VH-VL binders against Gonadal protein gdl (gdl). Designs and how they scored, part 29

Target 1, 194 residues: Gonadal protein gdl (gdl), of Drosophila melanogaster (Fruit fly) (p22468)
Amino acid sequence: MADIPATSEGSANTSEAVVEYQQPTPEFLQRKIYFLVDQLRTYHSELPENLQTRISYDLLTELANCVLNDGIFVIVKALMELQHETERHLIKIRMQAENEYEIEVAEWRSKIKDPEELRHILGLMKIKHTKKLHESDTKIIEILDQKVNDQQSTLQKAGVPGFYVTENPKEIKIQMFLLDFILRLSRLKYEPGK
Short names: E, the ipSAE of ESMFold2; O, the ipSAE of OpenDDE; V2, 0.75 times the mean of E and O plus 0.25 times the DockQ between their complexes.

## First folded at step 9 (VH-VL; framework fv_firastotug)

Design m5 (at its last look DockQ between E and O 0.11; V2 from the best seeds 0.00; counts 0 for: placed apart)
Fold by ESMFold2, look of step 9:
Structure m5 (fold): chain C 194 residues (1-194), chain A 124 residues (1-124), chain B 108 residues (1-108)
Amino acid sequence: as target 1 above (194 residues)
Amino acid sequence: EVQLVESGGGLVQPGGSLRLSCAASGFTFSSGYYMSWIRQAPGKGLEWLARIDWDDDKYYSTSLKSRLTISRDNSKNTLYLQLNSLRAEDTAVYYCAKSPYSWLTGYKYYFDSWGQGTLVTVSS
Amino acid sequence: DIQLTQSPSSLSASVGDRVTITCRASQSVSSSYLAWYQQKPGKAPKLLIYDASNRATGIPSRFSGSGSGTDFTLTISSLQPEDFATYYCQQYSSWPLTFGQGTKVEIK
């Protein structure tokens, strides 16, 4: 009833305030670390054997400690959205080039009546389009490489184990799996006593 | 517009070989992608065969590993599958498929684009 | 390997029906890394759903996915004529990736 909670006002408020301001106990943090490590070991065991040997159990433990506070999850989710926006932008740039080519071809087909002349012009347009597409693809690759570099640097400075700036494809692949692990952890609810 | 176009299928005698090609357009092979070959026998379900990752690591189905070779040529934006020692049970439509682009989410092993398939028929 | 078993193997339905297809895994599919594909006769599969519940680009809202652990569901809220096809689930949490055997949805 309302009267009963009102007579407990002081103690209820004190209990509520104590819970809100308390820091996690060492025992809670230790249980949470074991839970996170157990999840990471499961994800690790799901990989092909050659990738399992590239990711040490010590690294998994470091990763679990790193994500004990939820701040890293916010960072990784934000980087993921930024990457998806970049990908959408790059696709739009390439689609614009293809659309311009299609429009030019259609205009030449409508203007040129001589089949031999039309074939020659379309051949030249194909060469021009191929060169333009190659230049566009070169820019796309540079943008993607810069984004990977920036995101590696961001994660490194945030203190996420296993992240550093590198162009080595084998090392980048490991970092991609570590990001997947972090994202999967971010979707879990911690269950004490399990 | 992402497109994957398989070619190189056809009629082959048992013990023969074929090389399948998959021409890709609308994207280029780069970090964050992987490519796979998947087949489907007539009236049957889907069977994954092989995968090539961005870093050129290759993975094969256990039962077929000795008879398959996956490769790609980034300059031609083309994926290949070499099929050797063909048997009647290898008769199927062979698809190439691509992953979503995903540097930050890892290589997720589902396929957001598929080719039209190329038929391989193995018969005497 | 994780074996995926779909139920039912086939079903008949009318336009406008709510259709539910299940996919049961032999082991837990961690992080709900499960996809659904639609395949029409003579065509390649088309991605519908990834990560159990996320619609792929361009997929109508009548398609939805749910589930976790070993039990996953694809739902078509109001079946359309173009939805008569075979549907496959696929897990990608554990190497090697595997597909369900398929569920054929046909016209009543």
Scores: ipSAE 0.685, ipTM 0.854, lowest interface PAE 1.3, mean pLDDT 84
Fold by OpenDDE, look of step 9:
Structure m5 (fold): chain C 194 residues (1-194), chain A 124 residues (1-124), chain B 108 residues (1-108)
Amino acid sequence: as target 1 above (194 residues)
Amino acid sequence: EVQLVESGGGLVQPGGSLRLSCAASGFTFSSGYYMSWIRQAPGKGLEWLARIDWDDDKYYSTSLKSRLTISRDNSKNTLYLQLNSLRAEDTAVYYCAKSPYSWLTGYKYYFDSWGQGTLVTVSS
Amino acid sequence: DIQLTQSPSSLSASVGDRVTITCRASQSVSSSYLAWYQQKPGKAPKLLIYDASNRATGIPSRFSGSGSGTDFTLTISSLQPEDFATYYCQQYSSWPLTFGQGTKVEIK
């Protein structure tokens, strides 16, 4: 009757090192804000004088505070990517329409032997194609305008200062520059102590 | 359909001034398009002269900046170019051209639409 | 200023030929902000390609653009009778806007 010694299974307490996400100190946040404001002032100074007067330092400060949340950069990046995809898609649709026209022209050239008849048919096709392209272009513009409104609305809802739904070209221009500023800031790495 | 129609060309004496107009249809200037003037001397290449946006921001060629003025009238949907102190070298066909809207594509200063051009001849 | 140099300045080709035109910039053209135009005698230029490789509306598939940085190319895969013209590249990366000197495509 050999006493088989009970091997004590050592409970490896995997202390999950709770990486305490140390919340950034108020001092750290303040320094980061100053850095962001300084960058925005630099961007602002690069604008034409007429635009500088339209973008206040208060707005820049509000923008700096807003982008302390990395979520804003993520939103803006996602919006830009979506826009680029939409544009690519629209270009492809246009290209497809053009290719279809070329194919049709080639078919008619192969079928019609009389030059006068061919010229007449091709003339009619060109008119039809031109009309179709015009309609397509109009739809493209509508789609793009809607995308702008959607982006404005999204940024406004996210609390980004200076953004609201508008069709005013002057206001849109300001928003374009603000968007550029946000994108530039998103590419910066804030290193404490440099 | 986008149409651009230049006018105001003709024979001008050296030292004089020209004022060209470009009437636009099929789009409105207030919608955010960039408009430009480009010229082409006889048998030569293309030369960009000036650009204006919907907010009256203006850019000029470096060599001609002192002599050029670009302007627009939104109520008339018309673009203008003034060139002063004319020289024989200013003899060219002058084109107005439209660029695509910049909100979606960024600052895209290519020309998707052109006028037929207007000839300016500078001669004594 | 960004200078654009096209090569060749002129070429002779036959219908059906593959034609290649190059445009070299004196400095890098950001984001491939290069356009190509076709111009026929007595007519205004017509946009062919934008953003180096995007074909404009109504431009046949035989036209294609490629390139980045300082070197760009326009290709006509099979030259048609209506393609005998002068071609220009244009950069819009920096002010002032500039064009190449042009390439004349003539019938052989």
Scores: ipSAE 0.148, ipTM 0.680, lowest interface PAE 1.8, mean pLDDT 88
ESMFold2 (binder alone), look of step 9: mean pLDDT 90; pTM 0.934

Design m6 (at its last look DockQ between E and O 0.02; V2 from the best seeds 0.00; counts 0 for: pae O 12.9 > 2, placed apart)
Fold by OpenDDE, look of step 9:
Structure m6 (fold): chain C 194 residues (1-194), chain A 124 residues (1-124), chain B 108 residues (1-108)
Amino acid sequence: as target 1 above (194 residues)
Amino acid sequence: EVQLVESGGGLVQPGGSLRLSCAASGFTFSSGYYMSWIRQAPGKGLEWLARIDWDDDKYYSTSLKSRLTISRDNSKNTLYLQLNSLRAEDTAVYYCARPSYWLELAKYYGFDSWGQGTLVTVSS
Amino acid sequence: DIQLTQSPSSLSASVGDRVTITCRASQSVSSSYLAWYQQKPGKAPKLLIYDASNRATGIPSRFSGSGSGTDFTLTISSLQPEDFATYYCQQYSSWPLTFGQGTKVEIK
């Protein structure tokens, strides 16, 4: 009568370590802000003087405060990705238009044996294609402009300082630099004590 | 009229592979559309699987990337999906879908064209 | 990945009722990159709304979309018999594309 020892199934209390997201202490946040501002000042100093005058220290401070929310980095990265995807797509569309033209030309070359007739047809096709490309390019520009507008609006709504809907090239340029700053900051790992 | 017709569904054993086809008509793949596969398990939601564009750029769902292959044959205007190492959870209706790209506007407006789907059942 | 959570998962309504379905994203989604679909049993999804607020071709005016950032809403102003279906939101702001879990609208 061998007493089979009752293997006590140790209830692995998976203590779900509630990673208490310890809310960063105010002190930690303040130090992080200082770090971020310092980085931004560095970036700012790298700008041409004419652009430096347009980006105030207050704006940089506000930006530093804003990016304490990691959500801003997520938004900016998402916008960037979307922009890149849009650009890639637009390039492909243009390439496709070109390819379609080539295919069509090849088809006509295969079908039309009379050189004069072929020349005439190809001439017409070229005119048509040129017009189509021009229209396409115009639309591409419009799309890109709209994309910029959407980005501005998104960032403005997200409360990112310095962003608002504008078509002014100078203002857009400033916003581009601000975006660059945010992206650069997003790549930094803040380590307290280093 | 744009039409998408999926085929290749059926009963498959666990560990097997599926190969689905989507025949497109009313447009050409060379038109730059990012054709996609989307599946729906019985009584469940929609899951995007993969996309391919006319330049054969491919993107896959993160969870299925290792098992999925999307491809196309422009000469046949046909989209393909291969899924390997099938599991019971892969049982679903598989749809091919075309996004609404207004080519002239290069805008994506969601999936405006869907096939009727093909059912794949993974069972022993 | 952007997760989309719809609310409610199901609802019962009567013909003529106003129905509102929400879709919340785990991350901000551009209003230009959210779609709504209707799906009936045994059928493929049908595009209802694109760019958060634009009705697709042939979609009745009783369907409307709104929202921005992380919160989006589909509204059916007066539910019709043909509107009993499952509704899905979908984002196309980033890859991979993701859908909400769906909201089933059932007859009361």
Scores: ipSAE 0.000, ipTM 0.509, lowest interface PAE 12.9, mean pLDDT 86
Fold by ESMFold2, look of step 9:
Structure m6 (fold): chain C 194 residues (1-194), chain A 124 residues (1-124), chain B 108 residues (1-108)
Amino acid sequence: as target 1 above (194 residues)
Amino acid sequence: EVQLVESGGGLVQPGGSLRLSCAASGFTFSSGYYMSWIRQAPGKGLEWLARIDWDDDKYYSTSLKSRLTISRDNSKNTLYLQLNSLRAEDTAVYYCARPSYWLELAKYYGFDSWGQGTLVTVSS
Amino acid sequence: DIQLTQSPSSLSASVGDRVTITCRASQSVSSSYLAWYQQKPGKAPKLLIYDASNRATGIPSRFSGSGSGTDFTLTISSLQPEDFATYYCQQYSSWPLTFGQGTKVEIK
């Protein structure tokens, strides 16, 4: 048993109190797993029936054990934040391309007064813009697919049950729900004795 | 930027059928988006009807399940809703809607993109 | 199915007023997966709030959301002329997705 500081009898035990840290007992850990499994079963029951059958109760128990030491929550939160920042950046780049197109159209409208010449030029600009958007969307999809692959690999290496590298869309969908479950668990505060 | 444009609404007699379309631009269905149809009767609230996921799983409102078919054509980037055995109470504006762009990673952020809607009127 | 009941069904308010709309669920909305929408006549709904308390992109700071479990609140801290609309809550924690019946905010 380690030396665990406690508040002294003479202390006011307010803002001056020393924070006590205790090693989790086996009973604490078992109760925490029970709580986590109950939460995961609730999330599971909220899914459509066809998705419920694709996520076993055994997998939920494995997930609860996996996140017991909190280290997995740090990894998952970091992966999701990086993914969201990447998506935000990609959307901004696309918005900038749309704004540049709008400016170019306005410039041609102010420069060309012949209606037929203007219509011809704007038609060419629309075709060019549509092609650029298609190429941009293809690149965005490739970047996002790589991020999903990186998430799968990272979580697999960390030992998170249910994660492995796959290109199968139905398997990716299940993994995305498992990520959501872990994220929802990470927001919970488990403080026994309340 | 992201646009959803519904079409195919109109006047139809009870017992008739109608196919609604939703043309999407600014994103592609093949990138993993979930798509829904939602309707609103005159003076009433919003009612979810159907969802199609990027893996082609389909989900329907239990009260309307037998009368609806959701589908999409990824090559045309177009979502469809087939309405059958129409009744007067099906008169509504029909919207297509997309959850947040981030739903590709299973995080649902509500419906952030909606079309302007198409009116279906069921009347003799 | 989770039924969402909004209160009040309608209200009248003046520009500058603080407006509060509630959404009560028939059972717990786990993880606070609840959204708020604004809808003006002849227009599609617009997402305001997701996950009970997070503002969607481009939504002014006068809109805020709070709540958990079965009780959720949308607050407009200082009503502006463009805020007169109908507001809906929507849960996405439990299948199927469901909406509240709406709350109409009108000019007094």
Scores: ipSAE 0.680, ipTM 0.854, lowest interface PAE 1.4, mean pLDDT 84
ESMFold2 (binder alone), look of step 9: mean pLDDT 89; pTM 0.919

Design m7 (at its last look DockQ between E and O 0.38; V2 from the best seeds 0.51)
Fold by OpenDDE, look of step 9:
Structure m7 (fold): chain C 194 residues (1-194), chain A 124 residues (1-124), chain B 108 residues (1-108)
Amino acid sequence: as target 1 above (194 residues)
Amino acid sequence: EVQLVESGGGLVQPGGSLRLSCAASGFTFSSGYYMSWIRQAPGKGLEWLARIDWDDDKYYSTSLKSRLTISRDNSKNTLYLQLNSLRAEDTAVYYCARGITYWMEGSKYYFDSWGQGTLVTVSS
Amino acid sequence: DIQLTQSPSSLSASVGDRVTITCRASQSVSSSYLAWYQQKPGKAPKLLIYDASNRATGIPSRFSGSGSGTDFTLTISSLQPEDFATYYCQQYSSWPLTFGQGTKVEIK
């Protein structure tokens, strides 16, 4: 009766190394803010004088504080991608309308043998096409304007300073520069100690 | 279809002024486009002259700033250029050109649409 | 001002040839803000490439752009009869906007 020794299965305590997400120290955050503000000041200095006066240093400081959260960069990038998709789609729609006109013109050219009749038909087709394109363009503008408003609202709700829903072209221009600044900052790597 | 049609070119005497127009169709100036004037002397390259954006900001070539005025009439969808104190070297084809401003990308100052140009000849 | 120098100033090529045009900037062009245009005699320039490498709408795939910093290239992979023209680079990184002197592509 051979005593088969019970092999003690060593419980491998997989110590899940809780990667303690070390919360950035207040000093680290402060240095990062200074870095971001300095970059924003550089961008600001590249603007025309008339625009420099419209974007305050306080706004830049608020923006720097806002983008300490990487979530803002994610939001802005996502909005940008969506915008690009929308624009591409709209361009395709317009191109399709143009192509349809060309096809129709080609069909008429193949069917009509009398030059005067053909000229008359093509003239009418051109008028119709021009009207259709104008209507299409108007709709495209409306869609894009709505998209801008939606994005303004999204950024405002996210707490991004300087953003609010507006149709004022001067205000929109400021917001466009702020977006450019955010996108530029999103491409920077902050390295502590350099 | 986007169309730009320049007008106002012709023969002008030295010391005179030119006023060019560019009638735009297929788009509106208020929709985030910017417009520019570019000229080309006979057998030469392209020279940017002036820009006006959708917020009426104006930029000029440094060398011609004192003589150039760019303006627009949104109600007529028409761009204008005035050049004063004309010289023989101002003889060129003058083009109006369109650029686009993108909400998320800002202004990119390349030209996606051009007019056919209008010839200005400065001669005594 | 950023000066753009194209090379060569002119070239002769045959249909089917690969054509390469270079554009060198006197200063770095930020964000690759360089465009290429084609101009035929008596016609306005036509946009080919923007942002150094993006093909404009309706431009054939045989046209391509590349480059960054100070050195940019336009390539026509297989020259077609309609491609005999003058080509210009243009920077929009800084004011004033500037163009290259042009490269004339002629039939051999």
Scores: ipSAE 0.397, ipTM 0.730, lowest interface PAE 1.1, mean pLDDT 90
Fold by ESMFold2, look of step 9:
Structure m7 (fold): chain C 194 residues (1-194), chain A 124 residues (1-124), chain B 108 residues (1-108)
Amino acid sequence: as target 1 above (194 residues)
Amino acid sequence: EVQLVESGGGLVQPGGSLRLSCAASGFTFSSGYYMSWIRQAPGKGLEWLARIDWDDDKYYSTSLKSRLTISRDNSKNTLYLQLNSLRAEDTAVYYCARGITYWMEGSKYYFDSWGQGTLVTVSS
Amino acid sequence: DIQLTQSPSSLSASVGDRVTITCRASQSVSSSYLAWYQQKPGKAPKLLIYDASNRATGIPSRFSGSGSGTDFTLTISSLQPEDFATYYCQQYSSWPLTFGQGTKVEIK
């Protein structure tokens, strides 16, 4: 990263390119923040009115400043990737439990010919399966809640405005929209003068 | 297996009311999903009606707000739509639909699961 | 509200044809928050594409989506007999959520 170009002698264009490679100009950064604020105001205006009043324009400006150097985008994209993998794994575990139940039901249907005996056994299996699903779902919810807590803490420590550890559903919803705004900004290609 | 099963449709007179139900299985409403009602008149397109979020916030189509009430009963894992002052134009198949609301994905309101629908017919 | 207009309203094509359906928005759909659904006769809609270009789980690779701003496209690269259906776009960038009027694809 600290490499100085071997082509430092040359036209003014090579000098200008070296300056931008080493450090963006204050004018470039100011144009970028205005672009980001404009995008965030657009996203804000697209929300229902009750959510618009809960996200201030000052907070939008703070978010724009926060993501100016792109470092926050790397963090948020990494958190999103981890969240998707966790969710996929949890869904797979639940699907496996349902498949095991269906296999066991099929085995009993093939073994038991008496309808009354079969009905009784399947009834007991349904009770057992329901209890297993309840235990699994409780654990899944706990895992997801802990992930939200951990990501709130990570974003807070990274200095992202509007993030803090909370269990309040209304506050979590606001944070979800702030994350959405950051993710949408991360997908933009900033072109100065456009 | 995720399933959504609507019920409560049928023939109703103009000015009447109905309560539609959507029984959910394979997930719980408290697990961070949002739910919507969407209708489709015979031979027509899809029209969004109402949404209830995991935090119990409710949103309604502006033109229909005065005649609709969305609610849910978490103990029965069932979503409801109360339809009042029914008119002929309300004749449609009514779908319930689910969207994901987990943390990073919870602000994107598209629908990953749909029920089979229940037909409401309003005729004089 | 963002109005979504699909073109064409209906079309007929042969098995193996490339089919293109357009969804045009009355104002920009920011961040390409647009989904496509397939609905076969007498069935519920099924999610095909989200975020303009991401295929939903289990959707064949012959379905693809593209576009940004006000213009979005669903493409079926090689039409199959099971693709006979009506297709809807839906935006979720600006409140309230809205659907296109639909495009019916008929196989000759």
Scores: ipSAE 0.706, ipTM 0.864, lowest interface PAE 1.1, mean pLDDT 85
ESMFold2 (binder alone), look of step 9: mean pLDDT 89; pTM 0.920

Design m8 (at its last look DockQ between E and O 0.09; V2 from the best seeds 0.00; counts 0 for: pae O 4.2 > 2, placed apart)
Fold by ESMFold2, look of step 9:
Structure m8 (fold): chain C 194 residues (1-194), chain A 123 residues (1-123), chain B 108 residues (1-108)
Amino acid sequence: as target 1 above (194 residues)
Amino acid sequence: EVQLVESGGGLVQPGGSLRLSCAASGFTFSSGYYMSWIRQAPGKGLEWLARIDWDDDKYYSTSLKSRLTISRDNSKNTLYLQLNSLRAEDTAVYYCARGYSWLTGYYKSFDSWGQGTLVTVSS
Amino acid sequence: DIQLTQSPSSLSASVGDRVTITCRASQSVSSSYLAWYQQKPGKAPKLLIYDASNRATGIPSRFSGSGSGTDFTLTISSLQPEDFATYYCQQYSSWPLTFGQGTKVEIK
């Protein structure tokens, strides 16, 4: 059957002192929450009015509580690094396509001596290149949209207020501001007593 | 390569109207891209005019909002600015510029600019 | 609105000089969301620095930015002939977005 720990023994003061020394006190955490809420209210006030209305002060307080230990900041920074790496890779792919186009243009310039024939051919090459870039851009957008979805899911599962999977552009925009707020908080150095 | 090409500028009489276009290539108007119009009078600094977000929210300079309309056509990958009731002080080069929101900063810096189109308002 | 005031409005310098341009904000620019642009005559502005201190892609290391709060600087450590231009700061922390009035760097 279920065991109930007996706790009437010993000096609890030494174990309580060790716990408080190793972990923040409730007073420290409350001062930290006030500091974080103050910062979040500043960021909120910087938004256009229509966005301020859609982000409540209660949500800001919930965010402050959510990031009290630095674990959420680690998650957010990791998600941002992954997104940056993905974006760098996609830019490299686009740059390779542009380089291939420049090579093709140079090849035609070397082969065609009639200026009007050359202009016609280069016009057709530009249309082909534009179509190729559009197809590439469509794929890039799909990849980035999946990254947004993955970020939403990860933050939702981590319990971050205001995050859930959605494809609604206006809701995504709000989540992007909340993510920016968290990232800006992660760069601050909290100094007790402030 | 990201490219923005403005057009539609020219000489116009005071009280007239113009529609400026900005053709974009190398990216598609979608989530994460913010498009703005910014102007520069001859010999003067930069003045932000209007912005359209991917969720279709629109923002205007308070001094000019009654005379401006920003829009875009995603199928043509083109941004527009309608200028109405033009005055001599509206003489400027008009630039389109993009920002991206998934990088740092809510109002991302403008990482790509067009070459500009000149609007001259002259009596 | 955050007003940005650049100093000096213009300066004359020689190749090899160290050039410092300041941007002072009327109120704090949160999170150092401030950019610097270079503009040459007849051309569009070009992003040099974002988030106060990060160089944009392809920008030479002689360009650097620093600052926080209300005071920001752009430094060109050794001026090159191609650096003669007008420089603008721009904040993007608080709506609406605003630009400094510009600093023209010209040949002595």
Scores: ipSAE 0.715, ipTM 0.872, lowest interface PAE 1.2, mean pLDDT 84
Fold by OpenDDE, look of step 9:
Structure m8 (fold): chain C 194 residues (1-194), chain A 123 residues (1-123), chain B 108 residues (1-108)
Amino acid sequence: as target 1 above (194 residues)
Amino acid sequence: EVQLVESGGGLVQPGGSLRLSCAASGFTFSSGYYMSWIRQAPGKGLEWLARIDWDDDKYYSTSLKSRLTISRDNSKNTLYLQLNSLRAEDTAVYYCARGYSWLTGYYKSFDSWGQGTLVTVSS
Amino acid sequence: DIQLTQSPSSLSASVGDRVTITCRASQSVSSSYLAWYQQKPGKAPKLLIYDASNRATGIPSRFSGSGSGTDFTLTISSLQPEDFATYYCQQYSSWPLTFGQGTKVEIK
């Protein structure tokens, strides 16, 4: 009856080092805001004078505070990519329409030997093509306008200052510059102490 | 077919001014395109100078802003560039070009170019 | 400003050769907003590629663009006699618009 000694399995207490996400100090946040506002002022100074007067210092300060939340950068980047994809798609559609016209013209040139007849046909084709392109362009604008409204709504809901749903071209232009500012800020690395 | 035709180039004295025109056909300026001027010095690369968008806002290169004026006449479908206080370094072929803006503030590539007009600044 | 550096500045090639031109940006070009242009002597630039990889209207299939971020490439799969020209990259991701210094493709 050999007493097999019970090997005491030492419970390795894996102390999960709770990396205490140290919340940034108020002083750190204040310095970061100052840095962001300074950058925004620089961007603002690059605008045409007529636009500079429409973007207040208060708005820039509010924007700086808003982008302290990294989530805003994520939202803006996502919206930008979506818009870019939409634009690329629409450009391709338009270019395809142009290419189809060129192909058709080439076919007519190959088939018609009488110069007067060819001139007449090509004239008609040009008229038809111009009308088609105009209709296409109108549809493109409508699609893009809807995209802009969607973006405005998203950013407004996210609490981004200066964003609201509007069809006013001047207001839209201001919002576009604000969006550009946010994107520029998203590329900056704030290093405390430099 | 989209066509851009520059004019107004020639020999100009230092300190003088140039005024260039670009007549556009096959499209209208109000259709969501933006127009730019780009120049190329002899044997050199391309340099963007100025842009005008669909809302008549004007943008200039930082280095030439004080000397450049871009404008357009929609009724004539014509783009203009004025450059003052000309220097020898301003000798270049000047191109007008069309870009896609589609009422978005994003910059796009230039899909159409004029043949250019040569400006020579010499005493 | 985003600086674009092309490599090489010039190259010599024969008809039928594969030609590759690179364009490096000093900063990331967002959404691949890079274009390539062809310019022949005494002519205006012609758009070849937009959005890094899309061929413009009427551009032959032998031209292709690729890349993202800071590194972009133009490839001519089989060089034709009409392809001897200077090629430029251009970014339109950030203001101001900037061009590469150009790459001259010469006949060997």
Scores: ipSAE 0.025, ipTM 0.626, lowest interface PAE 4.2, mean pLDDT 87
ESMFold2 (binder alone), look of step 9: mean pLDDT 88; pTM 0.900

